# Designs tried in a protein design chat: VH-VL binders against Protein cereblon (ohgt). Part 15

Target 1, 230 residues: Protein cereblon (ohgt), of Drosophila ananassae (Fruit fly) (b3m1f2r157to386)
Amino acid sequence: LSRVPGVDYLEHILFPGEVLPFMIDGSLFDDEMPGLDGLIFGVGFPLMQPPEDNPHKLYGVTCQVYEKGESGRQLVFYKSRALQRIVINCDDIQGPPQYIARNPTSKCFSKVKILPEYFLPEPLKCVDMGSMSRFRDIPSMRDKYRRYQLSSTPWPADACQEYAYEEIVERARKKLEIHKIDTMPRCPIQLSFWLVRNLHLTEKMMRLTFLTDSVNTRLQLIGSTLKEES

## First folded at step 20 (VH-VL)

Design j3 (from a3 with heavy chain W32F, light chain S31H N58S)
Fold by ESMFold2 at other seeds, last read:
Structure j3 (fold): chain C 230 residues (1-230), chain A 121 residues (1-121), chain B 112 residues (1-112)
Amino acid sequence: as target 1 above (230 residues)
Amino acid sequence: QVQLVQSGAEVKKPGASVKVSCKASGYTFRNFGMNWMRQAPGQGLEWMGWINTYTGEPTYADKFQGRVTFTLDTSISTAYMELSRLRSDDTAVYYCARGSSSGDSIWFDKWGQGTLVTVSS
Amino acid sequence: DVVMTQSPLSLPVTLGQPASISCRSSQSLLHMSGNNYLHWYLQKPGQSPQLLIYLGSSLFWGVPDRFSGSGSGTDFTLKISRVEAEDVGVYYCMQALQTPYTFGQGTKLEIK
C-alpha cells in the first residue's frame, strides 16, 4: 500500500499513459514540498462501477506531474500523466474529496493499492517442437504442425486458438491513422492501454478493460470490439 | 447495499418545528455530502441545501436561511434536517439524497424514500 | 437564481414512439472545465427521483441506452428513442453550476 499526497475525483475513466491537465490553488502545497515536477498523486473514478458494486472501493490511477504551465494567477496550471491503476479503500481517505475539474480547494490524502498487470506469453510460440520446428514455415505442412502444437501445450486448446495478439494488432492498424501507428508500443501492457485510448471504445468496454488485471483478457476484450465493427 | 432510510411521516401545526432523520448505510458516510429537497403535493422538486459530511459545514438555500438547520451524527451515519416556524405551504415530501462527493454536491445518485410532513390547523 | 424551464410540461406518447424533452436555463451552465452542470432525473409514480443523466450527456448506471442527453450552455434535450411502459413518470432537469441548485417544473410522460 502506498500513501499519496493528494486524492481527487474524476468523472470519467483515465488509463495509464493518458495526460491529465488540471488547475489547482497553488497554496494547497506545503512550503516544504519540492516543486511539482515528479509529484505523484491519485485520481479516483467514483462512477466507474454501479454504486452497489464495491461501495467501499474506489478505482483510479496514479498521476505524475511533468509540466507546470505559465503562472500569474492564484490557480496554477499543470500537466500530469497517468502511470498505474490503483484501488483505494474509501475508509482510508482523509479529507473531503473534490472533483479535479472544480479546482480543488482542500487537501485530501489516502493509502492506495497498486493493481497488478498480468501477461501470459502466447502459448503456441512457447512450445518447444524439437525437430518438428523445421516444418512450421512449409505451407503444405502448416495445418499438421499446428495440430501438433495444440496437442503439446498444457493450455486448453480453445484458449490457444483464441489468443490472437498479432491479429488484434493488425486489425487495429486498419482502423488507425498512420501517425498514431508510428507511436504504437511494443510492450503488451502499454499496448493494451494505448489501444483503449486510440480505438474509441464504448464506455462499457472501457470499464471492462480497466477492471481486468489480465493483459491477455484486456486484449481479447479489445479484439471483440474490432469484430463487432465488421 | 447503499441505502438512505428516512424517519416516518409527521403531522404538525403551524408555528411548530419538524426534524427529519436520514440514516445512511452501505458506504463510507463522510465521503459523500447530504442534500435535502422537498416536493409539495402535485408540485416539482425544490433544493433546500446540503451538508459536508466530512466537515459538518452546511450550505442553505437563501429561501430557507434562518429556518432550516442541518446536523450530523457521524457515529450512526445519520443526517438531520430541522425546519422551524412551519407554515401550511411547508406541507411536502422531504427527501435526503447523497451528493457526488463530500467536498461538493454536483449530482444526487441515491435518494431516501421521502418523509411526508403535513402542516395543518 | 438560475431559472430552469422545461417543455413540454405534459407529454402523452404511444408505446414504441420517440419522446423528447427540452430544458432551458436562464444562464449558461457551461463551466470553464468544459462540463455542463445539468442533470436529468426521473420520478416514477409513487417513487423517489432517480438519476438518469449527469453532466448533460453521461448516462448513469442502470439506465437503458434508449435514453440520451444532448445540448450545451442554455439549451438541453433528453431523448427516449423508443418509449416503454416503465418510462412513465415525471422528468426533471436540474442545474448544479451554482447554488441554490434549481429544478425545472417537470415533464409528465404518459402512455396513451
Scores: ipSAE 0.542, ipTM 0.786, lowest interface PAE 2.2, mean pLDDT 83
Fold by ESMFold2, fold request of step 22:
Structure j3 (fold): chain C 230 residues (1-230), chain A 121 residues (1-121), chain B 112 residues (1-112)
Amino acid sequence: as target 1 above (230 residues)
Amino acid sequence: QVQLVQSGAEVKKPGASVKVSCKASGYTFRNFGMNWMRQAPGQGLEWMGWINTYTGEPTYADKFQGRVTFTLDTSISTAYMELSRLRSDDTAVYYCARGSSSGDSIWFDKWGQGTLVTVSS
Amino acid sequence: DVVMTQSPLSLPVTLGQPASISCRSSQSLLHMSGNNYLHWYLQKPGQSPQLLIYLGSSLFWGVPDRFSGSGSGTDFTLKISRVEAEDVGVYYCMQALQTPYTFGQGTKLEIK
């Protein structure tokens, strides 16, 4: 999806699934205008990378407003949730960008490119070909399914690489508070972002995990942090 | 490569005007405001104001209101500061600096090399 | 205008020792968003200023981890955990809560 959303700046990295609260002048809605409910907008992170690395690219996320709260006299509190990673060509930005924390009424828009979230299955093990049928009709899996059939030699499961995804989940469960574990998503894409939000990663690691389009790579980066126990 | 390159040093007589240029390169000029500071010899920094590089609207510190003019040439990504009716206490190094955004310029993450303006009779 | 007051104005330090610079504002710099609009700059000898810390405590790119910023409201502190020769220069705090933006007087850090 390529849409022209409102775009604002944010002084830190925001990952999909995170909540972004903000306040705006409530007088914008005094005329019975349609509210912000369901509004999709973008936030960019100009401080995510050194200015010299990507001076014409602005990485960010889409956010969607889902809740209106009550606040002071004229200021209205809103909650939004980050949905998808995006990249913006800075030359496409129309209007003067501002930081949402200070000036949430920015009249700024841009076309955006939604970044993909690639997830490749764990290494194959000896399986019933009937269970492999769920991959046959998925376009991204057709080559992998066909190549497996052509190269098929029954290997014992213990000859294959260990599941990194399941290993990372189990290591994370050992580090996280019990009540957070109950909110752990099952979807690998959502899980990769959830882990970043709930683990204490360095600034460098947060940038690396944000910039990759590969869910597998993101999980591996997170897993490397978990192995550094002592 | 993000860069701000200012015009060369100027020597002026009292009552004259000076116009300092600040050419930006390596980023989208209209997305970051331009601030102007000065530093008298042996003194600290003084903010003179800024210009919204998207709208062209300037904001001047009251001390300089009526003597300073900020302008832009967006076609060459250049900002200008003109100070008129110069006096000897205007002798200073003048800096341009890129602001945090074009709509609100609240920290300065890249500075020009400075332009020495000397006012003497 | 918001008045910014730094102390000390001159700070001789021994290499490898910690250093601390305070900055006080005449009014609170805490915005209702929770951000403090206070920034720190270093001007090395013969150079233009460079941003060290923004929003009170956030390190800018290329700034070593031995620098830190703390404080809220009216009182802010810049700390260097272990001073190195490259840290010599004049340190300025600046408020950007409201115009005109104002700098502290500067703190000249020297190795002694």
Scores: ipSAE 0.600, ipTM 0.823, lowest interface PAE 1.7, mean pLDDT 82
Fold by ESMFold2 at other seeds, last read:
Structure j3 (fold): chain C 230 residues (1-230), chain A 121 residues (1-121), chain B 112 residues (1-112)
Amino acid sequence: as target 1 above (230 residues)
Amino acid sequence: QVQLVQSGAEVKKPGASVKVSCKASGYTFRNFGMNWMRQAPGQGLEWMGWINTYTGEPTYADKFQGRVTFTLDTSISTAYMELSRLRSDDTAVYYCARGSSSGDSIWFDKWGQGTLVTVSS
Amino acid sequence: DVVMTQSPLSLPVTLGQPASISCRSSQSLLHMSGNNYLHWYLQKPGQSPQLLIYLGSSLFWGVPDRFSGSGSGTDFTLKISRVEAEDVGVYYCMQALQTPYTFGQGTKLEIK
């Protein structure tokens, strides 16, 4: 479990990679901290789930401060970036939680559990035996080519292709502005969060895509909404 | 599962005091502040103040300052509101409501069932 | 203190028809964060109030999609696209920008 020096509430869901600007009372750091540059803190989303579902768990993200903005005498402006999804046991929260938008005036701490991100390799794409014949002269592929010949019947190519990683990327490119496409990450984990950030998903879909630990499932959920709109 | 259960109705004479309890269950009590409202018969809602359930620090609306006291018993997840020097216009249903957090109490997502307090000579 | 004024105070509506409730504050409820600290509650007959909309336009859990909130600053509106029998009750707006928190007078919605 990791303890973070700050835990605040956020009234909406924040995904890894998003920027979170905030202001905080500068006196909170006079006595114990030299400043916030590089500091990692947590934000939780108490409104992501119904209050009566898992009332002792709080989902959120870690954020890291990377920039101090212009300061007023009482309030200091910072920029942070969300890094990893977390879950918090509400009984571990020490201090009175506050919404970060209200410029927190009290310190609040908690132990956090960092949530994993699983990505499985893309399944075998359905191909004609002719296109696979070029692999029979490659020693590492010879066994796979023989198994393909023995078990080969065409799978429904449209269903397989519909949820392929590359097909989701192409559907997203049609919807997004050109300058956004140039910033599209190649890492599937980061891409899954980047797509949520740059598409207008429903609140239900944002919750579903946040809660899954499977990058494959997250991409499939995103792909389903792109299919409906096109 | 998240519940706020208030104490029963009370009849009081002018000049007396009343203490209403609000027992919380199904959540981490210290993470959500407790607000108090009242509603006179046939009238609208009036906010009386709130208490930070972590620190125990109350905030009172100016109208009630000096007559109302908010307290906690965190060992049984219970908040209390005591109103003193009662008068006939204090006749109302009194509600407790869970605030949005213990450090900020800016919307009320769960309310108790209400406690009718009648002040009658 | 921030004065909250609702209109209308009584709202008879035919079942299945739309309804609209206005709430006006004596000062802006827009915070520097971009949030409007204005919330809507429904008190059904014989029940405690329940949260419908927080921060001007966000639907709380369990609230049907036919409810919506809009507005910013001093003027806010609650809309019901198609009134159902379960929507009967008194609607309150509340500001929570600063203490004391204050409610509007209430709007009693009835099926005619």
Scores: ipSAE 0.583, ipTM 0.812, lowest interface PAE 1.9, mean pLDDT 82
Fold by ESMFold2, last read:
Structure j3 (fold): chain C 230 residues (1-230), chain A 121 residues (1-121), chain B 112 residues (1-112)
Amino acid sequence: as target 1 above (230 residues)
Amino acid sequence: QVQLVQSGAEVKKPGASVKVSCKASGYTFRNFGMNWMRQAPGQGLEWMGWINTYTGEPTYADKFQGRVTFTLDTSISTAYMELSRLRSDDTAVYYCARGSSSGDSIWFDKWGQGTLVTVSS
Amino acid sequence: DVVMTQSPLSLPVTLGQPASISCRSSQSLLHMSGNNYLHWYLQKPGQSPQLLIYLGSSLFWGVPDRFSGSGSGTDFTLKISRVEAEDVGVYYCMQALQTPYTFGQGTKLEIK
């Protein structure tokens, strides 16, 4: 678990890599967070799921301040960037949460759990596991068979994964403006979040892609959206 | 599973007071403010105010200032609204509603079932 | 106080046809954040109100997508693309930019 010095609400989902500009009472950073530029705080999304679903869990992201603008009479302008997905136990929240769009005036903090990002190579659906199936039910071979299902095709698993990944990239390039394509990251984790930000997905799809810890699943969900628009 | 359950209907005489309870369940009570509304028979909705469930600080609509008191018992996740010096025109259904957060109460996503308060001689 | 005015106050509609309800505020509900602090509720006969639309145009959970909200500043509209029997009730707009929060007078939607 990690602790963040600030936790506020946001009415929409924010993915890692997105910029969050905001204005807030400058004293909140001086009194609650003694640090300098580069402060990390949490933002939760209470409307990501129906109120009846997981009413004691709050999903969100950490954000890091990277720019401080000119101060007004009372409010200070900041820019931040979302870094990592988090989950918060609502019982751990200390202070009265407010929506960041309302320019919070009170301190609020919580313990958070950083959510993992798993990316594992997997073979293409064209892989035939028939020759390896004889090992599936052998106890001494169970870990090898279930963790790494070897391909009966001539292509190695990493080559198959690269092709599927490139297929998703190619479909996305057809949908996007040229200036956005120039910023497309190569890292699968970063790409999965970048695609969500740059493809105008439904709220349901944004929720599904946020909630999975599997980058492979996230990319598959994104890919399904691209197929539907052909 | 998120629920707001209010106390039962009450009949009061003019000049008395009434205290309506609103018990919350299924969520972290202190993270969402509690709002109070009323609706006279055949009339529209009227906001009476709200209470910050973390700090206990109430905000009252000017019309009710001096007659209404909002309180909490956080140990049982319950909010209370007390209206004093009742008049016949205070006859209404009184609702509690969960606000969007405890620091702001800007939309009401869950409402209690309502409590009819009848003021009659 | 911010005065909220709804039109019409009574809205008979034929099942399956569209419906539209207007809400006007005496002052702008557009906050510096870009949000409009205007919400829509439905009170079905004999029931408590339920949230339909928040922040002018966002559908709350469980609300059918035949409902939509639009508008900004002082003029807002709730639309139902195809009215169903379950839509009967009184619709209220509410502003939450400033206390005291205020509701419109209500619009009673009925199937004719």
Scores: ipSAE 0.575, ipTM 0.806, lowest interface PAE 2.1, mean pLDDT 81

Design j3 (from a3 with heavy chain W32F, light chain S31H N58S)
Fold by ESMFold2, fold request of step 22:
Structure j3 (fold): chain C 230 residues (1-230), chain A 121 residues (1-121), chain B 112 residues (1-112)
Amino acid sequence: as target 1 above (230 residues)
Amino acid sequence: QVQLVQSGAEVKKPGASVKVSCKASGYTFRNFGMNWMRQAPGQGLEWMGWINTYTGEPTYADKFQGRVTFTLDTSISTAYMELSRLRSDDTAVYYCARGSSSGDSIWFDKWGQGTLVTVSS
Amino acid sequence: DVVMTQSPLSLPVTLGQPASISCRSSQSLLHMSGNNYLHWYLQKPGQSPQLLIYLGSSLFWGVPDRFSGSGSGTDFTLKISRVEAEDVGVYYCMQALQTPYTFGQGTKLEIK
């Protein structure tokens, strides 16, 4: 498990790639930092799920400071960028958590688990067991056919088509203004987070798209928001 | 699953003290501060203060400073409020409520069931 | 102390009709972060209060979409688009910008 210095709360969900500006007491980051320093810290989203769901799990992101603002006597302004989704066991938190918007005055640390980002660049192949049925009646092949049949998970074609990446991109282009389209990433992982940032998703959809480790699923959820039936 | 269970109703004489307990369950107790409110019969809500459940540091509303004490027993996830030198106008339902975090406490997302304290001779 | 003033204090409403409750603070509740530290609670008859809206406009978990909050600074409004029977009770606004945290007087919502 990785440990991060500075774990604070944020009242809304922050996705990888988003900017998080904040101010803190200068003593919390005492080391002198050039304007684009690499300090990494965590923020958690205690309101992302109902309090009754996973009450000991805290989802969040790592953030990396990339800009230090003008230094004051007490508060220092920073800009950070979210990097990776994380999950925290709330029992691992050391220190009193504070909302980062309230200008934290105490250090808070925790072990974190970095969540993966899986992407399948091609739709899942559907296995057709029908073409193999001819071996079922051949005695020397019957045992092999039965083992393959038991190990196979045929997938319906419409489920495979749920991962139509390029169709989702085209629907997003129709919904977005031209200047936003010019900044649309080509990487599917980055694109999935970029779309969340640039579309007006419901709170529920924001949660669902954050919680999945599958980029394909995240894109399909976003795509479902883009469909129109009037 | 997140639950705050308070101690039962109490009847006290003027000049006595009362100690109300608030037992938390279903979450990491030290990550969320504990607030105390009261509500006199037929009246509105009044904030009495809160306690940082990680550090144990209390904050009291000025009106109650010197009469109220907040304490914790973190081993059983329980917060306590003790109000001393009771008067008849301290008759109220007393509530505990979980704050938004332990380092600050800016909204109350779970409340106990309330404890009626009656002060009468 | 920040004084919180609600109006009306009594609000009879016909089922299915909208309702609106106003909350005014004696000083701005807008923090330098851009957040308004104003929250709304409902106390149903015989129950403890429950959080409805936090930070002026954010709907808490389990609260129906017919509830909404708006406003900034010193003036805030809670709206119910279509009042239902389970909405009866006393509504409180609360500021949490600075201690002591203070509540409005309450607005008793009743079905006519």
Scores: ipSAE 0.557, ipTM 0.798, lowest interface PAE 2.2, mean pLDDT 82
Fold by ESMFold2 at other seeds, last read:
Structure j3 (fold): chain C 230 residues (1-230), chain A 121 residues (1-121), chain B 112 residues (1-112)
Amino acid sequence: as target 1 above (230 residues)
Amino acid sequence: QVQLVQSGAEVKKPGASVKVSCKASGYTFRNFGMNWMRQAPGQGLEWMGWINTYTGEPTYADKFQGRVTFTLDTSISTAYMELSRLRSDDTAVYYCARGSSSGDSIWFDKWGQGTLVTVSS
Amino acid sequence: DVVMTQSPLSLPVTLGQPASISCRSSQSLLHMSGNNYLHWYLQKPGQSPQLLIYLGSSLFWGVPDRFSGSGSGTDFTLKISRVEAEDVGVYYCMQALQTPYTFGQGTKLEIK
């Protein structure tokens, strides 16, 4: 588990890859430091789920500062980018949480758990086993046939998710402006988050796509939304 | 289950004090501030102030400054509101409500059931 | 203190018809972050208030989507697209930009 300085609240869900601009009181940091460039902090979403659901867990993202903007008199403007999904045990929070939009005035820290992003490998296409079965009955070929059979057996159904992936990408291309398609990531993990940002999903679907650790499931959920709109 | 359970109704004489309790359960108490409101019979809602449940620092509305005291017992997740030198126009239902965070209180997403305080001679 | 003014104060509505409640503040509730610190509550008869809308337009959990909020700065509106019997009660707007937080006078919604 990692400790992340600057755990703040955000009133909406932020997905990995999104930009989060904010202002913060410069007096919260050492004057001798050049600012927050490269700093990683956490942002939690207390309103992502109904208050009755998991009231001791706070889901969020890590963010990394990449740009210092124009400074005000006592407030410093920063740009950050969400990196990884996290979960926080609310009992681990040290300090009074504040909403980042209110320009936090207090330090707040917590241990965080970085959530995984599972993606199944691309399934192998089936090979026609019928043409190879005839070698089974030839004694000198039996050992080779068994070795080939192990290498050519069809993958299970859960390994054949490439159909859903390709369908989702095709439907997304049909619905998006061409300039957004030019920025579409090839990495399935990044793509799953990019699609959420660009397809204007319902609040329910945004919550469901955030909560799953399976990239395959996230893409399937997104795909179900695309089918409903056609 | 997130709950705020307040103490029962009270009848007081003018000049007395009343202390209303608000016991929280089902969430991390120190992460959400506690607000106090009142509602006189047939009247609207009035904010009395709030207390930062992490630091214990209260903020009082000017109207109640000097008469109201907010306190906490964090070991039992309970907030208290004490109103002194009661007068007949303090007759109201008093509510506690959970704020949006402990560092600020910008909306109230869970309210207690209310405590009727009647001040009569 | 920021004065919150609601209109109408009494709103009789027939079932299934739309309803609209206005809330005006004596000063802007728009924060530099772009958020409006204006919230709407419903107090049903004999119950505690419940949060309906936060930050001007965001619908709270469990609130039906026939409710909506709009407006910015000093003028805000709560709308109900189709009034149902369960919507009866007093509606309050509240500003939370600065202390003391203040409520409007309330709008009593009743079925005709």
Scores: ipSAE 0.559, ipTM 0.799, lowest interface PAE 2.1, mean pLDDT 81

